# Ledger of designs, part 5: miniprotein binders against q8h113

Target 1, 357 residues: q8h113
Amino acid sequence: MVIYHRKVVFTYVRAKRFYHFLNIEMVTDFKSLLPVIDISPLLAKCDDFDMAEDAGVVEVVGKLDRACRDVGFFYVIGHGISDDLINKVKEMTHQFFELPYEEKLKIKITPTAGYRGYQRIGVNFTSGKQDMHEAIDCYREFKQGKHGDIGKVLEGPNQWPGNPQEYKDLMEKYIKLCTDLSRNILRGISLALGGSPYEFEGKMLRDPFWVMRIIGYPGVNQENVIGCGAHTDYGLLTLINQDDDKTALQVKNVDGDWIPAIPIPGSFICNIGDMLTILSNGVYQSTLHKVINNSPKYRVCVAFFYETNFEAEVEPLDIFKEKHPRKETSQVAKRVVYGQHLINKVLTTFANLVENS
Short names: E, the ipSAE of ESMFold2; O, the ipSAE of OpenDDE; V2, 0.75 times the mean of E and O plus 0.25 times the DockQ between their complexes.

## First folded at step 2 (miniprotein)

Design e1 (at its last look DockQ between E and O 0.18; V2 from the best seeds 0.00; counts 0 for: pae O 10.6 > 1.5, pTM O .796 < .8, placed apart)
Fold by OpenDDE base, look of step 3:
Structure e1 (fold): chain B 357 residues (1-357), chain A 92 residues (1-92)
Amino acid sequence: as target 1 above (357 residues)
Amino acid sequence: SVKIYLEVEEDGRKYEFEFEIDSPEEVKKIIEKILKLLEKTGAEEVLVWVETDSPKLAKKLAELIAKLLKEAGFKNVKVEIKGNEVFVEAEK
């Protein structure tokens, strides 16, 4: 007797086995859970000129549209990045953060290093509150003078750990794969907004900038320790690779409740940023999220932020203004210069360090 | 070890809980505590997935979970056992 389990969407917890067990189509219609989206049909057609007409693409696009409207966060599976690579990124990140403090300081973040490198615990501030994490901040490397006087603040190579020795090569490979994946997800999002697949590859989005934060959250013996304060991401799309054994990321749903983003092994958590909100003419709003450290065990998270061109003057795209007209009085109509905003955030974070040191 | 995954739906909100428990006796206590919490909530649907180390333990836990859910006022309790794994679905 095949018990037709009602379409109960288990959030894909460690239950990869559970979904396989139940043969349940993930019906992601729950406002309180992050949808899980298999993007493999989208990726299979991402280079096809007629991809928008493919039935598998149409299904993925519909899931992306719902996710971006309802919660602005979703799990991505079928993304084509090997589990071995995803896990090796986390493993080697643990190995770095386990190093003696003096060894971590060899790649210390400095203004002269273009604000690239290791931040000790208590250096990062979100909304004027100290975050209980350490990190390595990375940015897309660019030639000196490429982004004028604004770009000079971030000029320099990324400061990769020398221990473990393979860390640089691993992360450079990972960045490339995350960049390609982000572009392809944005093709689906562009279709979901009723544009061509390429609306996010235009002048403002050609040569996309990226930020990567390699984050370590120390173990805590107290409840509700803020690992990262509540914020929205600034860019277009974020890809989160987190430890599979600890729930720490919290997402604010449409009802104003904080829902846990439970780790799914081999998935990315994906979310939209403030620039995508603007570009979409406010159709897709970036979602407030935070990290709460609730485990006595150390946790790592690698956040890859796919962003606009550094020089991008971000405004609603004409196609999305046409498809989704809004009254001019919406706060979404604010033109933002991406690079200037990024620099202002970096400098503000660093100024808070000097005042609290 | 017993792994318990619990999903609870209340007023269109889903809550998820994962437990790893080394003792069968603790499994009972945790489930009983969760169900007492659920009795105080407007939970309309409960899903329980359990991973165990034996089919015998899976069967015992399935029976226990189903009993406790019925005692908590849940109706239409469905139980599926596959090897060492248990799935329980219940609605109010």
Scores: ipSAE 0.007, ipTM 0.210, lowest interface PAE 10.6, mean pLDDT 81
Fold by ESMFold2-Fast, scan of step 2:
Structure e1 (fold): chain B 357 residues (1-357), chain A 92 residues (1-92)
Amino acid sequence: as target 1 above (357 residues)
Amino acid sequence: SVKIYLEVEEDGRKYEFEFEIDSPEEVKKIIEKILKLLEKTGAEEVLVWVETDSPKLAKKLAELIAKLLKEAGFKNVKVEIKGNEVFVEAEK
């Protein structure tokens, strides 16, 4: 009888607690959660002329619209990139960062190398504070003279580690897949904004630049060590492939609270950048995020940035000004020359390399 | 469509997740990935709520979630099924 009574009361109390939890919307508060979007229906139809009318595409588009309006960060699953490749990228990246400093310096970032290569721990600053990370910076390669005088700063091939030996080929394959994935996600975002699938494939968007940062965060014994200070991304769309260990990435929600972006194995974290904010006429806002080192474990993160054409003079697209009009005082077109903005960022970040004083 | 709500407690902090899976064939794979993450992070408590469009799928997912949580080291796994909905509470 005592055992029976305890079982009945226990089951009843736990059920009541769970329903009470749901009634106060603790579990369903989307402001505190990062949405997970299965984009496989979008990918299945993204090259079809009738993709906008496909029921599966329409459903994914609705989820993308909500995610981009509410938080600007979401997990992507059903993306078609194998778990093996996603994990191998991280495994080889760990192998590189575990090498002696002298080996990593063989691909050291320099002006002569087009600001491509290895950046040592503590060189990067965000809002005046030192970031506790090391990185390999790489950019889309292009022919000498293609992007005029502005582009000269970034001319030259990417520097890839010779150890592990297969790293270059692996990363080049990965970049191609991330480029295609980003383009296809943007077709969904274009539909979400009320345009055709191809609004982000116009003349100044069809030859997209890309940036990739391969980042290593050293283990720490203190809490709240800044791995990367609060910032927004500069481009259109970012794909983040991060270690599955412990939460480090934090995203600022619309209420101003920092929420954790806990890694989901095999997913990408995806977020929008400043150029997409401009192109969408402010409908989608790039979101502040930061990385806090809170673990004694070494953590890697591979961030792929899908960008406009290098020479793009970025301003709100006419179709989105029409669909999403703003108040007159807020509708002043702010124009950003993407390539110049990128070069200014690079030169500011690596000022110590050019001053030599 | 399958909706999954997950609350995880690790190191005294609570984290909330929301998943919506449109491809039922991928549900098992996604749940297995989530639970492997819980094993890696050292999570001590987890609450899972799953909403499906089928009582049969709900029962199947309840069995899978309970099995994987036990394999991940959770000892006190409580499962409740109500029509198309699944509740799982687990503690190490």
Scores: ipSAE 0.000, ipTM 0.343, lowest interface PAE 14.6, mean pLDDT 79
Fold by ESMFold2, look of step 3:
Structure e1 (fold): chain B 357 residues (1-357), chain A 92 residues (1-92)
Amino acid sequence: as target 1 above (357 residues)
Amino acid sequence: SVKIYLEVEEDGRKYEFEFEIDSPEEVKKIIEKILKLLEKTGAEEVLVWVETDSPKLAKKLAELIAKLLKEAGFKNVKVEIKGNEVFVEAEK
């Protein structure tokens, strides 16, 4: 390899990354750094009939493939969502969580509210241990009766804070942008798996459900407070919009070590979930992650979960079984009905909330 | 302003990083930190590309980077300076 060839590669990377910063003073091990992927070439071509052939798309697809085969977590930059909107989402969320407890309870989660709304600190448990966070649970709204008896319990509007006044309008705009972004990233991931761009837009996937958790982690003066216990995400993709000045998210790498997800301003942290593991025939594995809080400052995290259709019966896609066959002794992939799983989790979470209230 | 583009290969995997240093007095400190991290990671091959504000700074940084890579145990250090830019390749 000649230096000239590497210069051409770096010139391309430099042009795409010049607005990107990583605070090198906080880095302790390069193997603990998560990939940073500028997806702007993908977004520029994601609706074009020939996107798979575009050189910029091919490069992004390669980076997505490597990230998803390795740690399953990566930063996305060049995503087209303004810094102003990303920051306003966090600022208004801070303002809501700073309200008196009685004000937050006005939108408390109840069965009558469709299991949507505010959850106080201490009602969530992961692996038997209390998660030290508060949250607002939001789900895609759907027409009454659309998802039959199982979906009935989740019917109704989301409970948005009335203070700040513009919170609902801001978040609905944000959700639309996150939905579009996630779909476009999934087109890149589909190409990375060797499929067409649209493998995640098939009949049971083209009307995606979504979940949003708007999470507040109280400031602490103790070490290693569990803000959220170790878990994998259930759906296809997660987009994380977190405060820029705190590192609390930790991700388990392929060596079994917990590595910090150092915030990069203006980026999303993006990770794959359990349904993508199933759909990809196990090629991409969802990744354990947790939130450990060591900061005296209050930390906000807005997590957007891009899911399958509510009624989807999830199994490996035929094209990915063909492209990535499994050994005969491999565990048979379980068929899962997404909506049933979601409702079971919602009901279990609420039952635990009532028990600990 | 100094921009640093780094590619590190370890265990058949490539890691790519980009840093921008707006504080001229911190440039040496940051470069030393980066190269110290390379020593700890077990990196097999490293490509470094630095863009500077002046050819004088590029030459000084090229000498510093080459020296630090050799101290970190890298061999076959190859350096190219083109105006404001430095390109360094090294392997263990």
Scores: ipSAE 0.005, ipTM 0.387, lowest interface PAE 10.0, mean pLDDT 82
ESMFold2 (binder alone), look of step 3: mean pLDDT 75; pTM 0.716

Design e10
Fold by ESMFold2-Fast, scan of step 2:
Structure e10 (fold): chain B 357 residues (1-357), chain A 92 residues (1-92)
Amino acid sequence: as target 1 above (357 residues)
Amino acid sequence: SVKITLKVEEDGRKYEFKFEIDSPEEVKYIIELILFLLEETGAEEVRVTVETDSPELAKLLAYLIAWLLEEAGFKNVKVEIKGNEVTVRAEK
């Protein structure tokens, strides 16, 4: 026991030197970590009229408020979606991206396909730089003419891989669960902002739109290869289902430091988008994030974006202006038509497809 | 105060440490101990298990440990969470 104790003391002294060498002071500052929120108390009461009074809900709401104010990114556990489904989504996505190029091109993204489908490595640009990833882009399907001339650009069905054969059915099931989860998290966010659970549902979410990007990042042997350049998300909430064997996602905190979003098996990463920043009157900020390809392994990430009604005129909600008044000139946009904003982003991102088609 | 039991397995060797943390800042000393064990033994495969009466602290420690293992050059870092127990596995 004396020898064991001496080893522990010696180990501690040596570790202190190694710790300082690695500059771990940045990591042991709890403000530099992404929070983990178990939302199961919220989900248990999300359809209950008295949910706002439940002690478990109040605790979760407090954690959501802090996470959204501090960094705008957090891990979600206790979400009720099975590990089996979460993992099958990633596994079947790997199978698709492993196919020969000619098979993937059968669902190639084009203007005539409503900008839905497969995009090859190097087609996407962020801030003028080429992103090292391939993807399948999907949007909520809608009837022809439903969203007028603006929505015409995105008309048509999603293009799903025929191989693996079960992929379409699996992804449609997954999307429905992500939609429900996003709706329930937003009820908690509404409470966190000081409203009822339903502030968004009465005005912005009667018929919510969604976007999904299924992304594959090729393995690399070089330092700091950009998989996806720094950006914010456009919508309300994003749910990220990432491979759990390598860290690649980085999030910029309020102090300007990049925080690694280390994978937690079975969790979602959740972050807020630009529309939620506007609706909250700037209380919650959409956060810059990026992906660095830093592994020889192929990495998959499935990002589900929960959005407002397509035609929503997004401006700060009156209740949140009252509860969270601004003191200075706001840099937050006062009004945005969501659908027009989305179409402008799509056309900008895929301008080369219009020129080449 | 929060009680923490740290179990470290390196290339088949097993260690167990018990701590009582009065402030979040003190968690850095547990991290320093883990890093020294990794450096001192030259381990190729590591498993770290954290048991605590604070589930939130267990999760935060798991993130710190996983990130530090990646920075130290370990590959295939995996985190498993089960209630108040978190396990982080890694290989070089």
Scores: ipSAE 0.000, ipTM 0.202, lowest interface PAE 13.8, mean pLDDT 80

Design e11
Fold by ESMFold2-Fast, scan of step 2:
Structure e11 (fold): chain B 357 residues (1-357), chain A 92 residues (1-92)
Amino acid sequence: as target 1 above (357 residues)
Amino acid sequence: SVKITLKVEEDGRKYEFKFEIDSPEYVKLIIEWILEFLEKTGAEEVRVTVETDSPELAKFLAEMIAELLEEAGFKNVKVEIKGNEVTVRAEK
């Protein structure tokens, strides 16, 4: 009940279900903030043969182009994934990380498990500094032998917690939706680059690999503890589902300043990866970002990485070399075999993992 | 924490509400409540003040509130910045 002609103080101490503002476009004109893009006009037409001519699609494409040319990070709303699912993923992830280490170690990362599963706080280093986080690493599952000797390292099923009991089914549903959403955002990005909607659905891209990191950052009672050191993402596109009540993700802008990626409930943060930088002929740049643990609260972040085909030899797409030719003779795009690059990163990350300590 | 103060005038009656939130996720709930309140009361003048330790967050929330007030038919929407406090004023 609201009392009129009085000062009323409301204090909210626990999470409850939220109302939808998915049809409200939040416009930020502050250069120190990440842009917010409502992609619902793109999603409404993304399967239409003539989507490129739709006025709503053209508007979203323009916003995507500006965001990708600038910071390479933006919020996505109007994505069609329910607030209930987005929040339940984080809720069940909190429940898992609250378990004793002995329970979490039941799905411990090992070489024999295909480098899939749980890694303990403080095992990872970025640029010589310890990352204060724990995580569950997951990869697209594939048949034994499908990716030859290179893929052998990642063979086997993902390891999912038995507690919470519903976690595996929830996460598999979530991954499917994130995969579809990423593909559809990339149709908009393809148009933004001056191609057809389907340039990222060609021979080396039509059977996309995916990586997911489910990350827990412990609360701290001191300032500026590194949760994850500065890095770029490897793939095409990343979707970040972060806790709404903590600002910890920082993105390096074009001027070299770190800007906070302040959470917007129900949104994804979306960013460009290294493979998309190559495929776009350098038009869109992957952006350095980091996580600072600066709160006594435990923080969860679920990062979904949409990738090329595993065996893709990644080089600039011909259409984007034609539309966006490089004028600098000293800059040649490095050819990358995606699967080999991923395996090298995995083996480097876990080279010093001590199983029995 | 984030502090939001809503001041509304309708037919000479004045209302003041203060919200203190420890979680930014409640911003959507507060904004929906503000819109519902404005629609039901027929408010003619509104002033929303946002105070937080982050000037960027205050600006972001004020801009979001300004957009929603324009969507609700308010005119002469003005944003004023004073340190870590941002005020949005609007009238019909």
Scores: ipSAE 0.000, ipTM 0.154, lowest interface PAE 16.9, mean pLDDT 78

Design e12
Fold by ESMFold2-Fast, scan of step 2:
Structure e12 (fold): chain B 357 residues (1-357), chain A 92 residues (1-92)
Amino acid sequence: as target 1 above (357 residues)
Amino acid sequence: SVKITLKVEEDGRKYEFKFEIDSPEEVKEIIEYILLLLEFTGAEEVRVTVETDSPELAKELALLIAFLLEWAGFKNVKVEIKGNEVTVRAEK
């Protein structure tokens, strides 16, 4: 009885949130909506020997498979991270970006700081176009020399704001929870691809790197200001914690239509990255997405990227080549050395910082 | 007011439930009842008709119900709009 009541209450809360945002968007067609997936049945069983046979897990796995095939973007609810923490991350991020420029520059991004820290509006470029956002870039910390010559570029500690004072501790807690959540979602995705729950916890993946971008988009009064140009994410899985009152993220579906990612309070938006496309043997495609600044209000977005091992030579996993063989005429999945590609991307994105140093 | 007709089918057997909502506060109770009925009956096919004096409200309620049906595990969810009446059909 108690289980039924809790499920009904939870569903009502989700439906109430969805109703609110549906009313704002004025949409009437399900083709224009991103899937919403409650992963709580997956999380409840993710450490169980027979998780693959659990009816609730099977249902979640089916929804993950459909979402990853159809769009590569979905909302995640039932993730177990408190609304208080999700909101406090955004609140403290707003406080930081509202500070005078001179205060934000105390943690400025430089080559000497391992490309970690604050970047001002207009420093970032996507596909040759200047992005209208500011950000704090963070990476998994590692000991000097751990990742050889390739990793030297990113050596050093993350730079955290001293104001708000609690920001570092809050963000470190948040990162740990996002890391665990990403690993558990990937167990569901592994089952969706026809593998064991642990295919993404093998040799190339059991010491995962992570990247986090804490992004602020300035308010605008003109149409079509590019906050972030069209791109795919590079890693396995991205978790997006965005402001609840601004719709700016747009996702390109398989038919070529742009779908707005309307914020749902307390949810993460989750999307597939390029490395997961390779590892899945092309079954799941990383999806083009962009951010259009279309509101006079300031918008924050915290994007957490779950990655392979830094040194990983990424190629399709054998089990997924067996389960999902490619046709002779289809494109072959690209082989990538993850760490080298990440460094090349960082150096390309921040080329102007090298010139200014 | 809002009138909702829920028709469910399980193993060729048909059930019909009718609700009338006079206030926004009643929406929560009706949603909870619909979800409990869907889980209790093991319904394989569902049809929900929403009728109101507000076509916009009928549309929004039908879309909310369609979202709930997807959450409950139904697939092939279809919405049909006829003036101030909206019908949602779904199947497992």
Scores: ipSAE 0.000, ipTM 0.168, lowest interface PAE 15.4, mean pLDDT 78

Design e13
Fold by ESMFold2-Fast, scan of step 2:
Structure e13 (fold): chain B 357 residues (1-357), chain A 92 residues (1-92)
Amino acid sequence: as target 1 above (357 residues)
Amino acid sequence: SVKITLKVEEDGRKYEFKFEIDSPEEVKWIIALILYLLEKTGAEEVRVTVETDSPLLAKLLAFLIAKLLEEAGFKNVKVEIKGNEVTVRAEK
């Protein structure tokens, strides 16, 4: 320690080393922060044949592995999607939700619209409790008959707002970029699990379904109003684009504590879904999370869900059973048909629409 | 790496501490160090500067530090962003 002109100055020192040197006891209410991962080295090499041996890729892969093992939630930066696009998506979404209900109801969610469109505040339930949000639900569009009888329920085009006029084109561009980003992150996750980059691009995974929920949370004057009840995401990977000025998303850590997902401007929050838990043979666990409306200001959140093929029969991938064997009693794999589970969830959520149609 | 400079002032005395972290996982050590040093110095005015190759990571650290300073009883907490450098100022 140098005292210079009545100043005490330290040279730059490693924070962890200095913390231990001072024998500081951890603050009792301190909670671990969600990891932040710059994936730009991964994206630079994700199409290269030597990707797995690139030093920059190896570093990112190590960070992805730790984040997925320890928390199942992380921030993604260096993703290449412009701040302008990320912000325009939120801005146009605010403009739509600000419209009178009669305007929003022009794209109302119905069975005949393939359960695509606008849902009013209070229509959605999580674990039997009403969620205080409104939303636009969108799904990957597909040709009539493509996914057989189970897919028939979701047939039809997505319903997009006519106001703002540019919303459809903006969202379609955004979805394409989110789809590509999710695929590339999964190449890193595949390497993290000890596979090739392409283990999540096999026969039942190479034509991925996607779901997107564009969610608006009304301002509240009370604390602890549930915007979305505690749940795990069903799919492979979720990308969350949330408003930057409010902390509402909470993630349950391994110790059972709820930690806030404080917004980082220009980042995505990324989390692991239940299908990735199955495919990884339980190496990565989907994490419980919830949304609490704690602000008088209106909040938007755009959640993009990257999924398996619609008809996929999901079970642990052989390569990950080999790399990460489990004890015999825990190796009984549950087999899940993705599309059927999605349809069951949709029909349960919108049961009132079926009865009244 | 991420470089953090903590400048504090109390009764005309000025203190400057400089820290470096290799990964975002080490942010917890920075938080613990800042809180410890604020208590030990009796800081009345605080300036924290975060510099890194990642402007977004600098923003995260700055907003987190701003929230912690607010919870520690500091007022007039302000965040300023300039390229890859973010500065948080606060006073009691």
Scores: ipSAE 0.043, ipTM 0.625, lowest interface PAE 5.6, mean pLDDT 81

Design e15
Fold by ESMFold2-Fast, scan of step 2:
Structure e15 (fold): chain B 357 residues (1-357), chain A 92 residues (1-92)
Amino acid sequence: as target 1 above (357 residues)
Amino acid sequence: SVKITLKVEEDGRKYEFKFEIDSPEEVKEIIEKILELLEKTGAEEVRVTVETDSPELALELAWLIAKLLLEAGFKNVYVFIKGNEVTVRAEK
């Protein structure tokens, strides 16, 4: 329903007017706060031949450029995904994590299952520290043999809970919408970098991969319990659907300070990943972020990661090297084969599963 | 009118302020009070709790308070939301 979408827009408008009436430049500095971007003008024109010339698109592109150059994190509203779907995803996820351990283990993550499925609290480590969360890990499904020996590690279907019964169909619908949204935001980012809308397409995104982590953070009676240690994301673009009544996500700004990502109902948080840093020739930097469990309430977060083609050789795109040249002494050519990088991260993260399976 | 209760805790000291907002100009008084408190506390750790009957306003005020604390020299700022109550905790 359109009314749910408009409610989020009104919340943003009220916030903007509040800062306007205060006339406090320090509070309205997008570099210091996580910016809120209404992408609806971009979505209205994202498939049009003339999208780059549209005034509304130009305005959104300018906001994306500023956000990606400064903090690399922003809220997305006007995205066209219903509040009902966004909330139902979180509600069904809460229901799954509330189930007895034996039920959750029915879809347990194993090497044989392609590293897809349920991960128990305390199994994950970030920078040597134990993360206090449980998760369901999912990847784009592909035909056996499609990505050679490297891709064999992730072969097989995603494991979905049978309870709640509607969870699989709900999540598959949600993934398709997140994929389309990510593609359209990336067209805006391509324009923001000074290219056409399609600079990433055809070469890097003929058959884009995706990763999704469905994460549950247990309630704590202590403050400052690490739910997920400081890290950057590996891919191009991340969409975060988090509970709107708990603040836990923190983002490191350019000055080195941690900024809380206070939830905006119905919005996505969007951030850039390491592959986009490489492709943009370092114009956009992936940003360190962490999750602190600061609430007695259980928190869920669904993170969708939009990625290159699995076999993509990721290096700075020629057009962005031309438009955004680095100083000769500061150029360090970083080349990454995306699929190999992903497999290395998966095997490192889940090394203990190989020893105990 | 929107009712706002602001609570500040610092090293055993507690401050409580109640506001009723009918116009945007009255929000300036709340901001001035927050800035005064941040300057006077001189604390290494501070907690600011905002209670409103408007969840949207509570979130907006939490963002503003977090920003002001960062600019006052606090390095680690945490926001905790519990219904219509928002608590911002900061450490230098």
Scores: ipSAE 0.000, ipTM 0.351, lowest interface PAE 13.4, mean pLDDT 79

